# Designs tried in a protein design chat: VH-VL binders against q96cp6r367to538. Part 28

Target 1, 172 residues: q96cp6r367to538
Amino acid sequence: SGRLLINSVFHVGAERLQQMLFSDSPFLQGFLQQCKFTDVTLSPWSGDSKCHQRRVLTYTIPISNPLGPKSASVVETQTLFRRGPQAGGCVVDSEVLTQGIPYQDYFYTAHRYCILGLARNKARLRVSSEIRYRKQPWSLVKSLIEKNSWSGIEDYFHHLERELAKAEKLSL
Below, E stands for the ipSAE of ESMFold2; O stands for the ipSAE of OpenDDE; V2 stands for 0.75 times the mean of E and O plus 0.25 times the DockQ between their complexes.

## First folded at step 15 (VH-VL; framework fv_livmoniplimab)

Design k1 (at its last look DockQ between E and O 0.70; V2 from the best seeds 0.00; counts 0 for: pae E 2.7 > 2)
Fold by ESMFold2, look of step 15:
Structure k1 (fold): chain C 172 residues (1-172), chain A 123 residues (1-123), chain B 107 residues (1-107)
Amino acid sequence: as target 1 above (172 residues)
Amino acid sequence: QVQLVQPGAEVRKPGASVKVSCKASGYTFTDYYIDWVRQAPGQGLEWMGRINPRGGYTKYAQKFQGRVTMTADTSTSTVYVELSSLRSEDTAVYYCARGEYEFWENSYTFDSWGQGTLVTVSS
Amino acid sequence: DIQMTQSPSSLSASVGDRVTITCQASQSISSYLAWYQQKPGQAPKILIYAASSLQSGVPSRFSGSGSGTSFTLTISSLEPEDAATYYCQQSYSTPYTFGQGTKVEIK
């Protein structure tokens, strides 16, 4: 029930792609800083099993708000599903809650990352996103939420895809 | 394969600064953090901070905040640490080390180290 | 900051002995722990990562165990070349911190 934002093959193996996106890696930290995110904090992954873990990211994002605050606080909770060591991929579900924006109590955004190993040095990344409502807004408010949220989601994941392509080239 | 090369020794007076280089080879320089760890004579190891060669972003241990600066030059695959306002207790061997993430194990370790640079601060 | 406390501070043992070094964290660090060996005049060398995983090229007489706050490095049969100082290091959160070291001597 969401929109597909990335469906691309990269010439890096699934384990490397997972490390780039889901550890405290030079790639991830550099990407978030390029997005002008500040106050970035990542918790360690934790859980009873290496196949099912959770972490929390907190950060401050810039927002286009000419009449109010120029930034908003974000809490992103990620849940990791993987089959075992050196497995050929994983799924990460994230839920993103933003504070300091209009109608913040009405919705949050959710994303699903799917990594599938295709060969030792080749993997597919799929990312899909959706907007989830806690309260049902009136139609005009919903249109505003959808417009602003999808604009931000698309910019973020288009930028991520471009940066992964650059990192793939530099590693070759 | 992976190699981190540092100068052997530096001598400084209290109040001066020192800049120590670390030249990396044998891997993709921008894929890994470089961390700096020091060891005073007869003492243990102390993490000072790290630099992300992708964009030159740094994180410093609070103890060194305001006195330490780390930089990276991607054209020469070299990182530098500069420590200012030196005191006698800054006398130590300063190591650069490459950090390795292992995703399945959720681990970050220093898998390759320079030989260290002995910085002596005396008046 | 997460404090790492090793024990003992030093020990002497004979070739062939089983040697155990412990490391205690001031809070849970899950399995974000490494062990390093350092000989005089040399840089540290990694032995164990992720609490229990043996680094490539390290002899199998070395092993690690533990999670949470309590961790152990074991040398199952001490060899003469194992005389060194051993450090644990947490990578759970910055600043990454090391134990104070354990000096192992051969009798």
Scores: ipSAE 0.494, ipTM 0.811, lowest interface PAE 2.7, mean pLDDT 90
Fold by OpenDDE, look of step 15:
Structure k1 (fold): chain C 172 residues (1-172), chain A 123 residues (1-123), chain B 107 residues (1-107)
Amino acid sequence: as target 1 above (172 residues)
Amino acid sequence: QVQLVQPGAEVRKPGASVKVSCKASGYTFTDYYIDWVRQAPGQGLEWMGRINPRGGYTKYAQKFQGRVTMTADTSTSTVYVELSSLRSEDTAVYYCARGEYEFWENSYTFDSWGQGTLVTVSS
Amino acid sequence: DIQMTQSPSSLSASVGDRVTITCQASQSISSYLAWYQQKPGQAPKILIYAASSLQSGVPSRFSGSGSGTSFTLTISSLEPEDAATYYCQQSYSTPYTFGQGTKVEIK
């Protein structure tokens, strides 16, 4: 089961919002820095067409869990779906693999970003997330995975929403 | 209209430091990177580094690491580059340039430039 | 670092001539290549980005082509105001690097 984490309208055009979130933009880099992510790498978008593309992100995140390491390596694969450069919206699916954490082999997290253009300088952003299991964990282990994962995911996207709101105000 | 305004010229002695400003206007300051590119007299262009005005994140060319510091002041929409331990070969016109990422083409380009600041290093 | 090499270093042509400038990268840079025009006493001005995309406001007589390691800037019909030095620049990876420049003079 997934959770809807962001469902907000911003006074930013869909294309601009897409650029902010899914390019090597100052916004994204600044945001990741605020999250204390380090060693961030972004591959360029690539694919068979401009309507369907893929990129890979790698970064190191701090771990607040008292169990295990203080940091973890992350590989995030993003797939972009768009109708065209002027389509005024897109969907990005993200799969996030975290290494070096307890039970890393059991699960990964998936996120869907939906950007919908509402007007020239207005767009809606919807973000939903889910935990996907590669194998079935014990009930106690599952509870631990869920607790730790959702805590991090919710904090991340709530922070993202706040930063987008700030950026929105600066653009006005 | 996008504008990047720099001081005209600076003169320094070898071993000194110079700090060049770049005031941006006509756009949202924190939405674009600012890069610094210098050009020695009669020579080509040399990239020095990039700064994200949002948070002050920097990426420097290895050649200048340890001597260069880029900073941004969001309150004044101004970016600074400071170069220390100046030598004669640092004599050049220093340009700030706005970096734009073209999403659809996966391209990073300098679409706006300051008029340049001539930094002369002489004893 | 990626080295960018332009050819020729300089050329002289007449108004109306077709002018071609080449840029070679030491390794593949895909299409992460831009072309700039610089006139004496001025900052560079972007002409082409992404190897072949014309910057807004740039005359259509300018065009770019190429990918990988070989790129070309073409001026289909040279105008007097095109007298300048042209630079290619790779944005594939940092440090971003420029060609040494090609000076175009009008006969």
Scores: ipSAE 0.737, ipTM 0.903, lowest interface PAE 0.7, mean pLDDT 94
ESMFold2 (binder alone), look of step 15: mean pLDDT 93; pTM 0.944

Design k2 (at its last look DockQ between E and O 0.82; V2 from the best seeds 0.68)
Fold by OpenDDE, look of step 15:
Structure k2 (fold): chain C 172 residues (1-172), chain A 123 residues (1-123), chain B 107 residues (1-107)
Amino acid sequence: as target 1 above (172 residues)
Amino acid sequence: QVQLVQPGAEVRKPGASVKVSCKASGYTFTDYYIDWVRQAPGQGLEWMGRINPRGGYTKYAQKFQGRVTMTADTSTSTVYVELSSLRSEDTAVYYCARGHYEFWENSYTFDSWGQGTLVTVSS
Amino acid sequence: DIQMTQSPSSLSASVGDRVTITCQASQSISSYLAWYQQKPGQAPKILIYAASSLQSGVPSRFSGSGSGTSFTLTISSLEPEDAATYYCQQSYSTPYTFGQGTKVEIK
């Protein structure tokens, strides 16, 4: 079951919001730094068309749970669905694979970003997330995965929402 | 209008350090990277590095690692580049430039430039 | 590092001439290529981004083409004010690198 983590309107145009979130923007880099992500790499967007592209992110995240290592390597694959430069909005699907954590082979997390242009300088951002299982874990293991994963996911996107709100104010 | 303003010429001796400023205006300072590009007399352009004014994140060309330090002051919308252990071959015009990523075109470009600062290293 | 090689290093042409400058990358850079114009005593000025997109305010006589490893800047009809040095620049990966430049002179 998925969760809706962000559903907010920002006084930022859809295009600008897209650029902030899905380019090698100062905002994104700053945000990831605030999250204590290290060794961040971004591949360029690539694909058969400008409307359908893919990129890969790699980074190291701190682990706060008592199990396992204090950090983990992450590979995030993002797929961008554009309507076009003149059409406001896009969808980005993200698959996040975390390595070096307990039960890493059982699951990955998936996120869907939806940006909808409402006006020239207004856009809605919706972010939903889910945990996807490659194998069915035991009930106790599943509970542990869910608990740890959602804690991290919720913190991440709540922080993102806050930073976007701050950026919104600075842009005015 | 976007403006990047740099100081006049600087003169240093070999082994010394130089710090060049770049004051930005006409846009949201933390929304764009600032890159530094130098040009030796009669030569081409050489990228030195990039700084994110948001948080001060930096990426330097390997050639300058260990000698270059880029910093940003958000309160004054100013970026600085400091180059230490100067040598004669460091004599060049140093430009700051605003780096812009165009999302739809997947393009990173320098769309605005400072007027440049001539740094002369001579004994 | 990605090497950018321009051709020619210099050229002389008459007003009204079609001018073509080539830039070769040592590896594929997709369309992460920009063209800049630099006049003596001035900072570079961007002309083209994303290999073929004309920067706002740049005359339409300038155009860019190419992808992968081969790129071209074209001035369809050379004007006196086009006398300058032109540089290509890749932004595919750091360190960002420039071509050595092409000096365009007016006869």
Scores: ipSAE 0.663, ipTM 0.888, lowest interface PAE 0.8, mean pLDDT 94
Fold by ESMFold2, look of step 15:
Structure k2 (fold): chain C 172 residues (1-172), chain A 123 residues (1-123), chain B 107 residues (1-107)
Amino acid sequence: as target 1 above (172 residues)
Amino acid sequence: QVQLVQPGAEVRKPGASVKVSCKASGYTFTDYYIDWVRQAPGQGLEWMGRINPRGGYTKYAQKFQGRVTMTADTSTSTVYVELSSLRSEDTAVYYCARGHYEFWENSYTFDSWGQGTLVTVSS
Amino acid sequence: DIQMTQSPSSLSASVGDRVTITCQASQSISSYLAWYQQKPGQAPKILIYAASSLQSGVPSRFSGSGSGTSFTLTISSLEPEDAATYYCQQSYSTPYTFGQGTKVEIK
C-alpha cells in the first residue's frame, strides 16, 4: 500500500532528532526553505496529554504546471505519539491535503515517521508514505495522481534524508 | 561555554540607523535561532524578532516590520540587528538571545543572553 | 498579540519568606510559559521553562506552576540574592510577549 522512503540510522540521539523534525527548529525551517516552501505557519503542539498531541502546518509548495498556477496550498496535520521524557523515540502520523491541483478532492497523502533511540547519540528514522483515496478515480486518472504524488513525496523525503545526513556530519 | 558578545553602547540622532552586533561562540551557530529583545530604561522586555542563521530567514514583530533588518554571517558566527528611522522611544538596551526548543515540553526559551547594547537616541 | 499581566508589580519580603508571583495570559497558552530573573545591570536569566520545569543550575527553592491562562512562580524561602525583577514570557505565538515585571526587594 505504501512505500518506505527512509530507513536510516543517524548519529544523533532520539531527542535531538525529534527536536530537529518536530519542533519549529532551525533545521526544519531551513529544510522547508530549501524545498521552496513559502507562507509556512506551524501551530503549537496541543492536546490533553504530552504523549498524544496534534499540530497543523500550512504552507505553499511549488508545482509543475506550465499552464495555470505554479503553486499549491497545503494543510498538513501531524499527530504525535510518545511514551515519556525518557522514552527513546516517537511516532508522528501526518496527513497532507493539497489544494490547487487536479483531482484534489479525490485523495490525500499520509506519512508515518518512526524514531527509535538506539543509544545516547544514535537513532533510527523510518518514514513510510501512502496515497489515500476518498473517491476511486478511473485508471488513467489514478495513474496521473500516483505519478505526480510519488514524484513529490520521493523528492521531499530523499532531500530530507540528505539534509539529516549533512547535519549529522557537522555535529560530529 | 555558550557566549553572546555585544558592544556596550551606541549613540545616534533621531532619524538615523543603528546596527548592533552579536558574536556567538561555544556552540554550533546554525543549530539555534538568535532572537533580539529590547528593554527601555526602567521598563520591561520587548521581543523584536528572530533570525535563523541557517539560510538567514527572519520573523519580525509587526511593530518593527519595515524598520528592522536582521542578518547573520556564518563565517564569523555573528548576527546583526539594524533599526532605522530612530526615535527617542527606541532608546533601550538591545539584547541578543539564543533560542532553544525543548521537545518533550514543546517549549521555546531564551537560554543564553548577551549582556546588552545600550542604544541612546538623542539630539 | 497575547498580553501577559503580572501581579504584584513589586513586593518587599524578608529572608526566609515564601514569595509568590502570578502571571495571567489574555488567552490560553497551554504550558508555553517561561520565567526569567533580571538583576540590575544584567541580562535576564531563565529560571523556569514550560511553566513548571526547573532550568539546570537554578536553585530548587524556585518552582513554577499553572497551565492555560494562570501561572505562578514561587520562591519557597527567599534568599538575599533573590532580590531582582522577575518576568514571565509566553512562547505560544509570535510576537513573544513578556509580563511587565515584578520587582522583589529584601526588607
Scores: ipSAE 0.615, ipTM 0.845, lowest interface PAE 1.8, mean pLDDT 91
ESMFold2 (binder alone), look of step 15: mean pLDDT 93; pTM 0.947

Design k3 (at its last look DockQ between E and O 0.89; V2 from the best seeds 0.00; counts 0 for: pae E 2.2 > 2)
Fold by ESMFold2, look of step 15:
Structure k3 (fold): chain C 172 residues (1-172), chain A 123 residues (1-123), chain B 107 residues (1-107)
Amino acid sequence: as target 1 above (172 residues)
Amino acid sequence: QVQLVQPGAEVRKPGASVKVSCKASGYTFTDYYIDWVRQAPGQGLEWMGRINPRGGYTKYAQKFQGRVTMTADTSTSTVYVELSSLRSEDTAVYYCARGYYEFWENSYTFDSWGQGTLVTVSS
Amino acid sequence: DIQMTQSPSSLSASVGDRVTITCQASQSISSYLAWYQQKPGQAPKILIYAASSLQSGVPSRFSGSGSGTSFTLTISSLEPEDAATYYCQQSYSTPYTFGQGTKVEIK
């Protein structure tokens, strides 16, 4: 379950697209800066093998809340799976926990990035997201959680897709 | 082919500042970090910091925090490092280097270097 | 800050000799280690990335090994053009740090 936020082909190869999204890259850092994220820290990838790894991102995001906090702390845990150096893509599962927001104990968001290499300089990116509940809220609270969360998720991934499109033009 | 071009030498008095340029060519300027590394005469290498030409984000070694400023001009594909409040101990060759992340190996390395700028601080 | 301790500080060897240089990190850096060669009057040149991966265009007589805290650079058969200073460098966390260098001279 969830929503498909990106399903697009880019004129950059799978290896380059992975580097842009899943390393401490100029693209990723520049994108997060444009989102006004601050205090950004990325751990190194680690794990049993190059084919199964995990990293943690921490950052502070702005929140539009006239009556409450103006920012929130985020911990994002990413798990990478790939079959080998010749596999032509990867899957990254992300879990995003936000602190300093209403009902933070009730839910977190999850995102799946799928990269498929189509040619040396061509790849497909699919991103889907879902809201995962730890506790079941009333219907009114659930509606608030979903409206606010989907608004943020959609803005983030639409912005990401636009920036990837800009970056592929600069690489040509 | 990738090139990073720097001026050959600069001379300054203690207390002054110096701004060293690094002009990049042969690649997409905004796709790579530029790092600055210095080497005092007869000594080893010391990382000073990096700049992301995409958006101008910087990260400096704590030793230089407050004295160093790095900027980028995407219209000319040029980065600059400025070091203020110079001391004789700042006499060194200052290199710019292109930082490259290789995703499969999870490595960050300096795969291309400028020729270096000798900054001499003398009274 | 992660300290990188490189040994030896200098050595002299004959053409054809096997040369080994070691590098110790003050904490685990996984395989986030590179080796550079610097000839007099020149900028450093990358030889090895990710502890053991040979950079394109570098002769196969160069090799790297190790992970965690202990790393080696090996020149299997020294050639005259290998006279240089060699540096290890960690890229696990900022500030990135280098070993003090190993000067290799030809006897």
Scores: ipSAE 0.558, ipTM 0.830, lowest interface PAE 2.2, mean pLDDT 90
Fold by OpenDDE, look of step 15:
Structure k3 (fold): chain C 172 residues (1-172), chain A 123 residues (1-123), chain B 107 residues (1-107)
Amino acid sequence: as target 1 above (172 residues)
Amino acid sequence: QVQLVQPGAEVRKPGASVKVSCKASGYTFTDYYIDWVRQAPGQGLEWMGRINPRGGYTKYAQKFQGRVTMTADTSTSTVYVELSSLRSEDTAVYYCARGYYEFWENSYTFDSWGQGTLVTVSS
Amino acid sequence: DIQMTQSPSSLSASVGDRVTITCQASQSISSYLAWYQQKPGQAPKILIYAASSLQSGVPSRFSGSGSGTSFTLTISSLEPEDAATYYCQQSYSTPYTFGQGTKVEIK
């Protein structure tokens, strides 16, 4: 039940694109600010090897749904699978747990980022997302979770794609 | 070539404010943070804060919070640091530096520096 | 805040000597440690990043080692132009902090 949300080629090298998205970069911070995210924290990447690392993001997001609070705390765990400096690409799996919202204990969202180097200054970004359930909700609750979650997820990644396209133009 | 250019020396009285500029060139201005580091005469280096030229996001050292303001002008590729309520101990060379996060090594460093601006606070 | 302590504060050595400078962090900073060289009247210049990675253009006689809380900068064979003050800097967390510096003089 996953969805492919981004599948685009950018005139940005894979390494640079990786850095933009998965480091404490001006791009990422600016993007999150545009999303109205607040209290953003980024842990350093850590792990047993440089090829397999994990980091944690925490932030507060605004909630526009009539159901629930006006904001929510989020804990996002990212796992990075590096291919190496010369390999041109990486995969990042993200698990996003939203706290303080109705039915928070029922589900979380998962995202997979795939960056593939195509040329020195060209890379493809693919992002797929899914809703994962810790508990099986009854049908009406599931429908509500799906509706609210996908709306937010799609808006987020569509906005990301647009901002990446803008950044692409500025770097040329 | 990456260049960060700062103005010459500034002189201020105690209680006044000073605004130091840092003009960046030779790279995409919004792709890198700019950090400010000062150095009192004969002393070590002290980090003041960081600014994201993209959106103006800032992080200040707690020591300077309430007195320091960092701003960025993307149209001129210039970053500014303003320090208010100046005191004699604020006398120092103020450096702007480009912050770079090396992705593969997972490391944030200052890979380029301005030449520094000497700010003297005296009665 | 993370405290960075360098040792020694100053040293004098001859050309060709092996020079070692240490930096101790008050807590683990993993490999988020950089070394800078500063000559009088100049801005600092980065030498080492990520504790042991040599910055491009820096002579190979410079090397860095260590992780966690203990770090070392080594100059394998001191050259006259190496006379300067050296600083370690942690980038593990804000506020970023520097060691107090080590002044290296040539005999």
Scores: ipSAE 0.760, ipTM 0.903, lowest interface PAE 0.6, mean pLDDT 94
ESMFold2 (binder alone), look of step 15: mean pLDDT 93; pTM 0.949

Design k4 (at its last look DockQ between E and O 0.82; V2 from the best seeds 0.00; counts 0 for: pae O 3.9 > 2)
Fold by ESMFold2, look of step 15:
Structure k4 (fold): chain C 172 residues (1-172), chain A 123 residues (1-123), chain B 107 residues (1-107)
Amino acid sequence: as target 1 above (172 residues)
Amino acid sequence: QVQLVQPGAEVRKPGASVKVSCKASGYTFTDYYIDWVRQAPGQGLEWMGRINPRGGYTKYAQKFQGRVTMTADTSTSTVYVELSSLRSEDTAVYYCARGEYRFWENSYTFDSWGQGTLVTVSS
Amino acid sequence: DIQMTQSPSSLSASVGDRVTITCQASQSISSYLAWYQQKPGQAPKILIYAASSLQSGVPSRFSGSGSGTSFTLTISSLEPEDAATYYCQQSYSTPYTFGQGTKVEIK
């Protein structure tokens, strides 16, 4: 469901790409800093098995609000699915709840990261996103939610794709 | 071959500052954090903080907030730790260490260490 | 801050003995634990990561076990070169804290 934002092959192996995106890595921390995210915390991954784990990220993001707060608090919950240490990839489902924005109780955003190893030094990343509604907003409100949310999602993931491409070149 | 090179010794008086270098080689400098760990004579190991060479972002142990500063110079693959308002209790060997994150194992460990810099604070 | 407590603080054992060192965390750290060996005048050297995984190049007589709050480093058959101080270290949350160390001597 939703919109496909990244469907790209990178010349890094699946394990390295997973480490860059889903560990507390120099790449991830540097990327979030470039996005002007502050107060970033990442919980450890935990769960009943290494193949099904969860972590929580909290951070503060800038928002375009000319007459109110210039930032919002975010809680992002990530759920990791993998089959084993030699599986050649993983799936991470992310749910993002933002506080301090209009209509925050109406919706949240969800993102699915899929990493597939293609070779020892080659992997595909697919990212898709959707807006999930808790309450059904009136049509004008829904249009506003959709416009602002997709603008932010697209900017974030296009920036991520560019930074991944830059990082793979520097490793070579 | 991963190598972290530090100066051997520094001597300072109480109240002064010291800046210790750590030159990295044998790996992609911006792919790993560098952490600083100190060890007072006859004592155990104490984590001071880490720096992300990608963009210079730092995380410090609360004990050192306000008097520790870490910086990185990507052009020379060198990190620095600076400790100000030195006291005799700061006499220690200061190690830089490369942090390795293993995703599958959920592990962050120090897989390569400098040989340490002895900082002596004597009145 | 997570406190890491090792026991014993020191021990003396003969070549060939089985040596066991324990490490207790003040709260659960899952498997975010490493063991280091430090010889006099040298930097620490990692032995075990993720509580039980053996670092490449480390002899198989070293092993680690445990999860949550209780962890064990075992040397199955002590060798003369194993005389050193051993430290556990948690990487669950910052500040990353170390145990106070266990000095192992050969007799």
Scores: ipSAE 0.608, ipTM 0.845, lowest interface PAE 1.8, mean pLDDT 90
Fold by OpenDDE, look of step 15:
Parts: C-alpha cells; structure tokens; sequence
Structure k4 (fold): chain C 172 residues (1-172), chain A 123 residues (1-123), chain B 107 residues (1-107)
C-alpha cells in the first residue's frame, strides 16, 4: 500500500544531504516556504544516543481541495537513525498528523527517508510513503482520504526532488 | 576559503538609517545562514538576527524588530542589514557571521565572521 | 530570552597556568553551546562547538565540557597568545545570546 516517491542519486555527499533535509537548514526552510508552509517550528533533535534521535516539526499547510478549511495544522514527528560519520547515510522515519481536516482521526501519513552514501560527493535518496489508518473507514471515506492524501504527498516529494536537483547544480 | 567582507566605517546622525553589506565567497551562498551580531565599544556581543539567503527568510531579535531589515542578493552573494531610526546606543561594530548547523553534533555555530563595520551615530 | 552568565568577568594568569571559565544558562540548552575567542580589533573566533567539540585548527589545550545549564571552557596550559576575551553563546533558541565575556590577561 506504500509508494516509492523518490529514488534518485545526487552529486552531494550523504552527510551534506542529511543536513540539508533534516536540520534547520536554509534549504529546508526555503523549500517549506516554497510549499507555502507557515508558522514552521523545529525542535532540536533529542534522544538517548546520537544514533537514534527524535524531533518534532509543526507547521501550517494550505489546503487546496474545496472540502473543509483552507489551511491545516500539522505535527510531524521524525525519528533519525544515524549510521555514524564513517558509514555515510541515515534513515529518517516521519509521521505526519494533520489536524483540522475531514476524517483527521482516521489516518496519518508515514514517510521513510533513506540516504545512502555512494561516494564522497554522491548519495542516493529513497523516499517511500504510506497512509496509516487508526481505525478502518468505510469504503467511500477511505477513497476520499486516499485521493486527497496521495495527491498532496506526491506533489510535495516531487517538488522536493526538483529542488534537490537544483541545489545539486548550484553546489558544484 | 570562506570569506565575509564588509565595508569600512559608517557615520550617521541620529534618526538616520544605515545599511551594511556583507559579501560572501568561498562557499555555496544559499547553503548557510548569515547572522548579524553587533558589539558596542567595550561591550559584549549582541545577536541581531538571521537571514536565509535562500528565499530571504529572516528572524530578528525582538529588540530590533521594526527597525532592522535584512536582505540577501543571491546574484552577488551579498547580505545586507539596514538599521533605521538610529540612536547613539546603536554605535557599534556590526559583524556578519556565517551560521552553520552541524548535523552530527546537532549544533548551530558561527564558524566564519566578517571583519566588522564600525557604525558611529553622532550628532 | 535565555540568559548566559560567565564567571569570572576577568582573570589574570601566568603562562602555563590552567584557566577555567564557566558559563551558566538560565535554562537548559542541552549541548547547544559554543565558545569564542576575541582579540582586540578582531572578530570572534570559534573555539568549541556543541559544548565539547574542538573546532578544527584550534589548539588541543582548549577544551569544553558541560551540558544542560552549566558549561566550562578550560585552557590546560595558558599561552601568551591566549590573551583575549572569551564568550559563550547559546544556539538553543532565538534570540541567540552570549555571555558577557571573560577577559583573560597574562601576568
């Protein structure tokens, strides 16, 4: 039921790519701004070890569908699994809870980012997403959730891929 | 080599505005924040704000809100800070500094600094 | 705002002495602390980041320790060129704030 949304190689080192995506970086802030996200907050990464940490993002997103509000509050929890400085790469699991939308209590979205270092200045990014249901909706509701969610998710990550490609060129 | 170059000293009268530039080189301009920190003569360091050259996103210290404007020109890799309604207490050396988030250490630091611009506000 | 308080405000020590500077935060800042050295007429220079990590190119006689609210910068053996003012800085949250500084003089 999940979808692979990004599977690309960038001429950017794994560590740098990780920093771009999973720190309070100019890239991330700029990207979210382009997405018209507002009121963005980022907690520091925290955890019992440096290899396993968690942070929370909050932001407001615009809603483009005619049903419901024009914006929604989002709470995103990210869990980082670091491979260490020598291994090059990481995995980040993201759970995204959207509030103020129809059937918000039925589901949330989950994303897995996988960064693998291929060379000093080369890394692969894989992103997969899925919709997770807290309770089973009836068929028509499920269809609506799926339609609206995937549309937004796909647009977001396709845009991310494009911006990463642009950043890649500028970093050379 | 990372370099941040600022202009020489500026002199202004109270009530006027001053705009200080910071030209960055030796790195990808849009990959790092630029922060402004000032230091009054014989005093400590005071953070004024931060700008993201990518998109021009800014965060200002509340103390300067309404009087400070930070801008970035990506075509020239230059950041500007403008301070309006100048007063004598604004006399200070104004530094631009590159802000870096160190991912593995979960730390934000100023790893490169401009040489500073002395702004003197006097009647 | 997070207040950073350094101690002492100034000190004088001899070459070879062990020097310790402390920084206290008004609230927990985890390890979001850096130490800077500033010489007269110069911009600050980073020495320590993430409370205890030595910046590249900085002599090993400099070290940082601490977490939460209490931090320490140590110079194991003071050198003449270490005469400067030292600042701690928190980057836990904006506005970023600095300690008032510690002036280190050589006897």
Amino acid sequence: as target 1 above (172 residues)
Amino acid sequence: QVQLVQPGAEVRKPGASVKVSCKASGYTFTDYYIDWVRQAPGQGLEWMGRINPRGGYTKYAQKFQGRVTMTADTSTSTVYVELSSLRSEDTAVYYCARGEYRFWENSYTFDSWGQGTLVTVSS
Amino acid sequence: DIQMTQSPSSLSASVGDRVTITCQASQSISSYLAWYQQKPGQAPKILIYAASSLQSGVPSRFSGSGSGTSFTLTISSLEPEDAATYYCQQSYSTPYTFGQGTKVEIK
Scores: ipSAE 0.040, ipTM 0.701, lowest interface PAE 3.9, mean pLDDT 91
ESMFold2 (binder alone), look of step 15: mean pLDDT 94; pTM 0.950

